# Designs tried in a protein design chat: VH-VL binders against q9yh85r1066to1250. Part 4

Target 1, 185 residues: q9yh85r1066to1250
Amino acid sequence: ASCIVSGYGHYLTFDGFSFDFQSSCALVLCTTIHGACERSDTFPTFTVTVTAKNEDRDTSLACVVKQVEVEVFNYYIVIHRAYKYTVMINNERLYLPLKLGQGKVNIFAFGFHIVVETDFGLKVVYDWKTFLSVTIPRSFQNLTYGLCGRYNGNPDDDLVAAGGTPRFGVTDFVQSWAKRDTFCR

## First folded at step 21 (VH-VL)

Design j4
Fold by ESMFold2, look of step 22:
Structure j4 (fold): chain C 185 residues (1-185), chain A 121 residues (1-121), chain B 107 residues (1-107)
Amino acid sequence: as target 1 above (185 residues)
Amino acid sequence: QVQLVQSGAEVKKPGSSVKVSCKASGYTFSDYFMSWVRQAPGQGLEWIGGIIPEFGYTNYNAKFQGRVTITVDKSTTTAYMELSSLRSEDTAVYFCAREPGRSYPYGMDVWGQGTTVTVSS
Amino acid sequence: DIQMTQSPSSLSASVGDRVTITCKASQSIDSYVAWYQQKPGKAPKFLIYAASSLQSGVPDRFSGSGSGTDFTLTISSLQPEDFATYFCQQLYDNPYTFGQGTKLEIK
């Protein structure tokens, strides 16, 4: 299944629910880490975070994806649109292509996209501008949280807030997955 | 053995559309970005767009984005480019060309033979 | 769009001459440049990738150099089969763009 972020702050969850929201905060799209102490040795843990920015140069591209972060295994991967064809890996900037951990994580260019793939089937595709997709295998059904929803075939519960409490408004949902920072808000 | 074989020449009237095919063989189709490039008579090269075959994600030159559609059929390892609302200035040779994926940007290492499209009444 | 300004637009040279063709990008593109050779009625032939690396099967009289904005294709000793049109291409940003070409003719 795939979760998609596209221009104008458009989101499509794993279960097909769509919503619009524009924010300059870092937002958790998809994570297997839910609340405090919820961790399992039966599946790999990861978190994908997106940061968008309003651009006032071209009204057709008013909201761009500025940065994508992927935390997986022992790697903290930062992809920033200002530094094309490079990524930060644990605070070190490296040129593509990359093969980490003997193939546990592969990072490469394909056309005008950057792709992050893991050996367990996580795939993150970003076009350096407005398009971002996160794909996970079926084995992660009911195991994920974030703006991409629960991946359980039920769009009605896709709006689960951080910390596990139900929320029904899009604004409250998105804000619950925002990483707080001095520049967020 | 790596080959890109394109469909034959076409003569079209203004306002019609054309669909050019590019059959790939001798390599793993999904590992390469497939581009379309045109060349008007006596002129330089102009990139139209391309597609990631595995995902179906496209990139278009904005100049063409309202008139062009690029697709693939993975079962036949064939790429297609359809250009609509043809005008006389669309008269050109149209090439498909592959570029290594899963790497960094290298360039178009294999090209089709070209398909001449003539737009004339 | 990133503009690739190629010079000269044409040149005349003799067999055995050393030839240099330049290509300037309108912004920094690191080393994401390819060079192609095209003969009349044929598809372009891939020569150089990553600004300076030779494609397999390309004679070693061809070389490329540059990074950032300024790029050069050099043919160290022209052969009769080298008379063609040469194009640079940037691969940094959408859309891919080509230089307008350099036609290399017999003097």
Scores: ipSAE 0.692, ipTM 0.869, lowest interface PAE 1.0, mean pLDDT 87
Fold by OpenDDE, last read:
Structure j4 (fold): chain C 185 residues (1-185), chain A 121 residues (1-121), chain B 107 residues (1-107)
Amino acid sequence: as target 1 above (185 residues)
Amino acid sequence: QVQLVQSGAEVKKPGSSVKVSCKASGYTFSDYFMSWVRQAPGQGLEWIGGIIPEFGYTNYNAKFQGRVTITVDKSTTTAYMELSSLRSEDTAVYFCAREPGRSYPYGMDVWGQGTTVTVSS
Amino acid sequence: DIQMTQSPSSLSASVGDRVTITCKASQSIDSYVAWYQQKPGKAPKFLIYAASSLQSGVPDRFSGSGSGTDFTLTISSLQPEDFATYFCQQLYDNPYTFGQGTKLEIK
């Protein structure tokens, strides 16, 4: 299934729940690391984080994806829109295409998109503008948290906060997944 | 043998639509970006749009936004370009062209033979 | 959109000549440029990406150079089969855009 971030802050969870939100904070889009369950013996862990920025586009305010972060296999991958066709791997800037861990992670340009692909089926696609998609195999059902939801076939329970508590509102839900720093309190 | 084979010439009336097909063979269809490019008589090349077959993600030249639809049928490894609300200015040879999607070099390394679309009243 | 200004629009040369075609991008496109050759009634043929030709069947006399905004296609020693129209293309941003073309004719 795929989780989509697009347009003017439009989000679509794995289960098909749609919501709109605009934030300049780094937001955890999808993670398999939750609470004390940080390690899995059967499934690789990963985290996808998105940072967006509001920009005027024509007569409306677009939500531009400024940065995408992917943590997987002890790689910290940073994709920034200002450095198109390059990525930061553990704080080192490299040019595409890239194969990490003997092919465990492949990063390449595909048309107007950058693709991060793992050997277990994670695919992160970003167009350096407003479109971001995260695709994961069905085997990850019920294992995900974040803005992309629980991936359990039920869109009604996707609003689960970082602490594991269900939330009633989109705003509270999204804010719970914000990575707090000096600029995002 | 890698090749892109396009559908035959079309003659259309203004306001109508045309759908051109591009059959790909001899390579892994999903590993290449498929573009559509047109060339008016005696003119240069103009990119219309493209698609990542694997994902179905499309990109369009804003000039054609709302009037063009690019699709693929992965089962038949065929790409399609549909252009609606045709006008005389759309008279051109339309090409499909693949571009490596996972590795260098970038660029449209294989082209279809072209499809002539004539729009006239 | 990124404009690709190609020059000259036409060029006359003789067999054996060194020919250079220039393409200037309206903004930096790093090295994301491609060059094509087109003969009458045919589809464009891919020649060069950036500064290297990785396309099989393209003669060594064709070479590309440049980065940022200024790019050149060079034919070191023109052959009879090289008379055609050449196009540059930027592959950096949506939409893809092409130069106006350079028609290379026999002198």
Scores: ipSAE 0.904, ipTM 0.954, lowest interface PAE 0.5, mean pLDDT 94
Fold by OpenDDE, last read:
Structure j4 (fold): chain C 185 residues (1-185), chain A 121 residues (1-121), chain B 107 residues (1-107)
Amino acid sequence: as target 1 above (185 residues)
Amino acid sequence: QVQLVQSGAEVKKPGSSVKVSCKASGYTFSDYFMSWVRQAPGQGLEWIGGIIPEFGYTNYNAKFQGRVTITVDKSTTTAYMELSSLRSEDTAVYFCAREPGRSYPYGMDVWGQGTTVTVSS
Amino acid sequence: DIQMTQSPSSLSASVGDRVTITCKASQSIDSYVAWYQQKPGKAPKFLIYAASSLQSGVPDRFSGSGSGTDFTLTISSLQPEDFATYFCQQLYDNPYTFGQGTKLEIK
């Protein structure tokens, strides 16, 4: 299934729950790390984080994806819209295409998109503008948290906060997944 | 062998629509970005749009936004370009062209033979 | 949109000549440029990407150079089959854009 970030702050979870939100904070889009269940012997862990920025266009306010972060295996991957066709891998800037860990992670340009894919089926696609998608295999059902939801076939329980609190408003939901710092409180 | 085979020439009236097909063979269809490019008589090349067959994600030249639709049929490895509200200025040879998605080098390395579309009253 | 200004629009040369075609981008496109050859009634043929990649079947007399905004296609020794129209293309941003073309004719 795919989780989509697009347009003017539109989100679509794995289970098909749609909501709108605009924030300049870094937001956890999808993660398999939750409390004490950080690592599984059966499934690899990963985290996808998105940072967006509101930009005023001629007709409307667009939500532009500024940065995408992917944490998988021992790699911290940063994709920034200002540095097209490059990525930061553990704080080192590299040009595409890239194969990490003997093919565990592949990063390449595909048309106007950058694609990050792993050997276990994670696929992150970003167009350096307003579109971001995260695709994961069905084996990860009920293993995910974040703005993309629980991926359990039930869109009604996708609003689970970072602390594990179930079902609340969209604002509280999104804010709970924001990475807090001096600029994002 | 790798090839892109396009549909035949079209003669259309202004205001009508045209749909050109591009049959791909000899390679993994989903691994290449498929673009549509046109060339008016005696003129240069103009990119219309493209699609990632694997994902179905499309990109269009804003000049054609609202009039063009690019699709693919993965089962038949065929790409389509439909252009509506045709004008005389749309008279051109239309090309499909593939671009590697996963590998270096970049660029449109294989082209169809072209489809002539003539718009006249 | 990124504009690709190609120069010259046309040139005449003789077999054996060294030919240089330039393309200037309206903004930096790193090395994301491609060059094509087109003969009358035919589809464009991919020649080279940036400065280091030739398409299979393309003679080594063709070479590319440049980065940022200024790019060059060079034919070291012109052959009879090289008389055609050449196009540069930027592959950096949507939409893809081409130079206006350079028609290479026999002197």
Scores: ipSAE 0.902, ipTM 0.953, lowest interface PAE 0.5, mean pLDDT 94
Fold by OpenDDE, fold request of step 25:
Structure j4 (fold): chain C 185 residues (1-185), chain A 121 residues (1-121), chain B 107 residues (1-107)
Amino acid sequence: as target 1 above (185 residues)
Amino acid sequence: QVQLVQSGAEVKKPGSSVKVSCKASGYTFSDYFMSWVRQAPGQGLEWIGGIIPEFGYTNYNAKFQGRVTITVDKSTTTAYMELSSLRSEDTAVYFCAREPGRSYPYGMDVWGQGTTVTVSS
Amino acid sequence: DIQMTQSPSSLSASVGDRVTITCKASQSIDSYVAWYQQKPGKAPKFLIYAASSLQSGVPDRFSGSGSGTDFTLTISSLQPEDFATYFCQQLYDNPYTFGQGTKLEIK
């Protein structure tokens, strides 16, 4: 299944729940790390984080994805809009294409998109503009949290806050997944 | 052998649509970005759009203002380019071309033989 | 859109000559440039990516150089089969754009 971030702050969860939100904070799009689920004996853990910004485009205010972060296999991958066709891997800037961990992670450009793939089926696609997708195998059902939801076939329970409390409003839901820092309190 | 084989020449009236096919063989279809490029008689090359076969994600040249639709059929490893609201200015040879993403070098390394599309009243 | 200004539009040369074609991008495209050769009635043929990556099967008399905005395709010793039209392309931003082309003719 795929989780989609597009357009003007449009979100589509794995289960098909759609909502709109605009934030300049770094937001956890999807993660398998939650409470006691920090480690899995059967599945690798990962976290995808997105940072967006409102920008004027023609006659519309677009929500542009500025940065995508992927944490997987002890790799901290940062994809920044300003540095097309490059990535930061554990604070080192590298050029595409890349194979990390003997092929456990593949990063490459596909036309105007950058793709991050893992050997367990995680795929992150970003166009350095407004489009971001996260695709994961069915085996990850009910293992995910974040803005992409629970991936359990039920869109009604996707609004689970970072603290584990379900069924907040969209605003509270999204804000709960914001990474707090000096710029985002 | 790696090759892209395109459909035959088309003659169309203004306002109609044309759909050109590009059959890929000899390589893993989903591993390459597929682009469409056209060339008017005696002119240079113009990129129309492209598609990531694996995901179906498309990119279009804004110049075509939504007149173009690019699709793929993975089961037949065929890419399609449909251009609607045809104008005389759309008369050109249309090429499909694959582009590596997973490996160097970048660039359109394999091209179809081209499809001549003539738009005339 | 990124403009690729190619020069010259045409040139005449003889077998054995050193030939240089230039492409200037309207903005920096790092090294994301490709060069193609096209003969009449044929599809373009991929030659070189960036400054050092020759496509398999391309003679080593072809070379690319440049970064940022200025790029050059060089043929060190022109051969009879090299007379054709050449195009540069930027691969940096949407949409892909090509130079106007350089027609290389026999003197």
Scores: ipSAE 0.897, ipTM 0.949, lowest interface PAE 0.6, mean pLDDT 94

Design j4
Fold by OpenDDE, look of step 21:
Structure j4 (fold): chain C 185 residues (1-185), chain A 121 residues (1-121), chain B 107 residues (1-107)
Amino acid sequence: as target 1 above (185 residues)
Amino acid sequence: QVQLVQSGAEVKKPGSSVKVSCKASGYTFSDYFMSWVRQAPGQGLEWIGGIIPEFGYTNYNAKFQGRVTITVDKSTTTAYMELSSLRSEDTAVYFCAREPGRSYPYGMDVWGQGTTVTVSS
Amino acid sequence: DIQMTQSPSSLSASVGDRVTITCKASQSIDSYVAWYQQKPGKAPKFLIYAASSLQSGVPDRFSGSGSGTDFTLTISSLQPEDFATYFCQQLYDNPYTFGQGTKLEIK
């Protein structure tokens, strides 16, 4: 299933729940739940974070994706809108295409998109503008949380804050997934 | 062998629509970006738009936005370009062209043979 | 849009000549440039990406150079089959844009 960030702050969860929100804070789209599955302790962990920016256009207020962060296999991958066709890997800027961990992570340009894919089926697609998609395999059902929801086929329980607490409002929900820092409080 | 085979020539009236097809073979269809490029008689090349077949994500030249639709049928490895509200200025040879996404180098390395679209009253 | 200004629009040369075609981008495109050859009634043929990536089957007499905004396609020793129209393309930003073309004719 795919979680999509598009347009002017539009979000679509894995389970098809849609909501709108504009924030300049770094927001956790999807992260794996550690204690949710006892089937296997070999499932990989990952986190996808998005930072948006509000821009005033001629006749519309656009919310563009400024930065995408992917944490996987001890790699910290940063994709910034200002540096097209490059990525930061553990604070080192590299040009595409890239293979990390002997092919565990592949990063490449696909038309006007950058694609980050892993050997376990995680796919992050970003156009350096307003479109971001996160795709994960069915094996991760009920194993994720964040703005993209639980991926359990039930869109009604997607508003779950960090720590597993259900939220009743979109604003409160989104804010709960914001990474707090000196600029985002 | 890798090839792109396009549909035949079209003659259309102004205001009508045209849909050109591009059948891909000899390679993994979903691994290449598919673009549409046109060339008016005696003129240069103009990019119309493209699509990532695997996801169906499209990119359009703003010049054609609202009039062009690019799609793919993965089961038949065929790409389509539909252009509506045709004008005489749309008279051109239309090409499909693939571009590597997963590998270096970049560029449109394989082209269809072209489809002539003539728009006239 | 990124404009690709190609020069010259046309040139005449003889077999054996060294030929240079230039393409200037309206803004920096790093090395994301491609060159094509087109003969009458045919689709463009991919020649080279950036400065060092010749397409399979393209003769070594073709070479590319440049970065940022200024790019060059060079044919070191012109052959009879090289008379055609050549195009540069930027692959950096949406929309893809092409140079106006350079028609290479026999002198």
Scores: ipSAE 0.868, ipTM 0.937, lowest interface PAE 0.6, mean pLDDT 93
Fold by ESMFold2, last read:
Structure j4 (fold): chain C 185 residues (1-185), chain A 121 residues (1-121), chain B 107 residues (1-107)
Amino acid sequence: as target 1 above (185 residues)
Amino acid sequence: QVQLVQSGAEVKKPGSSVKVSCKASGYTFSDYFMSWVRQAPGQGLEWIGGIIPEFGYTNYNAKFQGRVTITVDKSTTTAYMELSSLRSEDTAVYFCAREPGRSYPYGMDVWGQGTTVTVSS
Amino acid sequence: DIQMTQSPSSLSASVGDRVTITCKASQSIDSYVAWYQQKPGKAPKFLIYAASSLQSGVPDRFSGSGSGTDFTLTISSLQPEDFATYFCQQLYDNPYTFGQGTKLEIK
């Protein structure tokens, strides 16, 4: 299954629900970590976070994916469009291609895309501009949370907030998955 | 042996479309980005776009967006480029070329023989 | 679009000469530059990647250098088979763009 972020702030969840939202906050797209009691040693844990900005004031033309963060195993990976063909790994900038943990995580260029792959089937593909996809294997059904939804075959329940409580609408849902900081309130 | 073999020459009328094929052999098709590049008579090289065969994700030169579609058939290891609304300015030799994926930006290491497309009334 | 400007547009030289061709990018592109050789009626042949690394099978009389905006292709001792048109290409940003070409002719 794939979850897509595309231009104009368009999101498509694992279960096929689509919505639009414009934000410059860092937003959690997909995580297997939900609350203090959701961690497990029996499945890989990861979090994918996206940060966007507009190329101009007219959002009908473009909404740029500025930064993608992938937390997986002991790696904190930051991909920023201003630093093409490099990534930050645990606060150290490295050039592509990368093979981390003897192949647990592979990071490389492919055409005008950067790809992050893990040995358990997580794939993150980003075109340095407006397109981001997150692909996970079927073994993660019912194990994911975030803007990409629950991956349970039901698009009607994809609006689950960070606290596990269903939300009434898209704005509350998206804001519940925002990483709050001094620039995002 | 690595090869890219393209379809034969085409003569087209303005306003029509053309679809050029590029059959790849001798390598793992999904490991390479497939690009299309054209060269008008006596002119330089112009990149049209390309595709990641594994995912089907494309990159296009904005100059051609809306008129070009690049696809692959993984079962036959063949890439296609279709250019629509042809004009006389589209008369050129069209090349397919592969670029290593799973790397850093490398360059187009193997090229097809070229397909001449002539657009005339 | 990133513009790649080659100099000179054409060049006449003799067998055994050392020749240089330059390529200037309109913005910094790190070292993401390739060089190609094209003979009349043929597809381009890949020579140099990453600005300075030789592709397998390319004679070692070819060399590349540069980073940022200024790049050079050098042929240290020109051979009869080297008379062709040479192109640089940037691979930093969409769209890929090529220099206009440098035609190398026998004097």
Scores: ipSAE 0.720, ipTM 0.883, lowest interface PAE 0.9, mean pLDDT 87
Fold by ESMFold2, last read:
Structure j4 (fold): chain C 185 residues (1-185), chain A 121 residues (1-121), chain B 107 residues (1-107)
Amino acid sequence: as target 1 above (185 residues)
Amino acid sequence: QVQLVQSGAEVKKPGSSVKVSCKASGYTFSDYFMSWVRQAPGQGLEWIGGIIPEFGYTNYNAKFQGRVTITVDKSTTTAYMELSSLRSEDTAVYFCAREPGRSYPYGMDVWGQGTTVTVSS
Amino acid sequence: DIQMTQSPSSLSASVGDRVTITCKASQSIDSYVAWYQQKPGKAPKFLIYAASSLQSGVPDRFSGSGSGTDFTLTISSLQPEDFATYFCQQLYDNPYTFGQGTKLEIK
């Protein structure tokens, strides 16, 4: 299944629920780490986070994906649109292509996209501008949380907040998955 | 033996559309980005767009956005480029060209033979 | 769009000559430059990737150099089959753009 972020803050969850929201905060799209700090013995853990911003020159409502973060295994991967064809890996900037952990994580360019693949089937595809997709294998059904939802075949329960409770509206749901910092309060 | 074989020449009227095919052989189709590039008579090369065959994700030159659709059929290892609302200035030779995926920006290492599209009234 | 400006637009040379063709990008593009050779009525032929690396099967009389904004293609000893038009291409940002071409003619 795939979860998609596209221009103007459009989101499509793993289960096909569609919503719109514009935010400059870092937002957790998909995580298998919910209510626990440690990796499970039964599946790999990961978190994908997106940060968007408005693009000044196109329209007042145009949004771009500024940054994508992937946390997986012992790697913290940061992809920023200003530093094309490079990624930060654990605070070190490296040029593509990359093979981490003897193939556990592969990062490469493909046309005007950057692709992050893992050996367990996570795929993150980002076009350096407005398009981001996260694809996970069926083995992660019922194991994911975040803006991409639960991956359980039911789009009606995709709005589960970071605290584990369902939310009644899109705004509250999105804000519950925001990472807070000095500029995102 | 890597080959890209394109469909034959076409003559079109203004306002119509054209769909050019590019059949790939001799390599793993899904590992290469497929681009379309055109060359008007006496002019240089102009990139139209391309597609990642595995995912179906595209990149388009904004000049053609809204008029061009690039697709693939993985079962026949064939890429297609459809250009609509044709004008006389779209008269050109249209090439498909592959670029290694799964790398860094590399370049178009294999090109099709070209398809001449003539738009005249 | 990133403009690729080639110089010269054409030149005449003799077999055995050393020739140099330049490309200047309108912004820094690291080393994401390719070079192509095109003969009349034919598709471009890939020569150089990453600004300076020879594609497999390309004669070693061809060489590329440069990074940032300024790039060159050099043919160290021109052969009869090298008379063609040459294009540079940037691969840094969408859209891919090509230089206007340099026509290399026999003197």
Scores: ipSAE 0.715, ipTM 0.880, lowest interface PAE 0.9, mean pLDDT 87
Fold by ESMFold2, last read:
Structure j4 (fold): chain C 185 residues (1-185), chain A 121 residues (1-121), chain B 107 residues (1-107)
Amino acid sequence: as target 1 above (185 residues)
Amino acid sequence: QVQLVQSGAEVKKPGSSVKVSCKASGYTFSDYFMSWVRQAPGQGLEWIGGIIPEFGYTNYNAKFQGRVTITVDKSTTTAYMELSSLRSEDTAVYFCAREPGRSYPYGMDVWGQGTTVTVSS
Amino acid sequence: DIQMTQSPSSLSASVGDRVTITCKASQSIDSYVAWYQQKPGKAPKFLIYAASSLQSGVPDRFSGSGSGTDFTLTISSLQPEDFATYFCQQLYDNPYTFGQGTKLEIK
């Protein structure tokens, strides 16, 4: 299953629910880190976060994906569109291609896309511009939260907030998954 | 060994469309980005777009967006480029070319022989 | 689009000469440059990747250099089979763009 971010702030969840939202905040697309206790060792944990930016002078590209963050294993990976063909790994900037942990994480270019893939089947594909996809294997059904939804075959319950409670509107749902910082309050 | 073999020359009228094929052999098709590049008579090279065969994700030159569709058939290891609403300035030789995936931006290491498309009334 | 300005547009040289072809990018593109040779009626042939690395099977007389905006292709001792048109290509940003070509003729 794939979750898609595309131009003009369009989102398509794993379960086929679509919505539009434009924000410059970092938003959690997909995470397996949810709940009060330490994580199970029966499945890998990860978080994928997207940050978008409005480009006021280009109405055809009004909302670009500025940055993608992938947290997986002991790696904190930051992909920023201004630094093409490099990534930050644990605060160190490295050039592509990368093979981390003897192949646990591979990061490489493919045409005008950057691909992050893991040995357990997580795949993040970003075109340096407006397109981002997150693909996970079927074994992660019912294990994910975030803007990409629950991956349970039901698009009607994809609006689960960060606290685990349902929300009635898209705005409240998206804002519950926003990471707050100095510029996003 | 590694080969990209393209379909034959085409003569088209303005307003019609053309679909060029590129048959790949001798390598793992899904590991390479497949690009289409054209060259008008006496002119330089112009990139049209390309496709990641495994996922079907494309990149297009904005100049052609809306008129071009690039696809693959993985079972026959064949790429296709279809250009619609043809104009006389689309007269060119059209090449397919592969670029290593799973790398950094490398370059187009193998090219097809080219397909001549002539657009005239 | 990133402009790749190639010079000279044409060049006549003798066998044994050292020739250089320059390619300038309209913005910094690191070392994401390839060079190609194209003979009349043929597809381009890949020569150089990453601005300076020689593709397998390409003769040692070919070399590339540069980073940022300024790139060169050098043929250290020109051979009769080197008559062709040469193109640089940037691979940094969509769309891929090529220089307009340098036609190298053997005197």
Scores: ipSAE 0.729, ipTM 0.887, lowest interface PAE 0.9, mean pLDDT 88

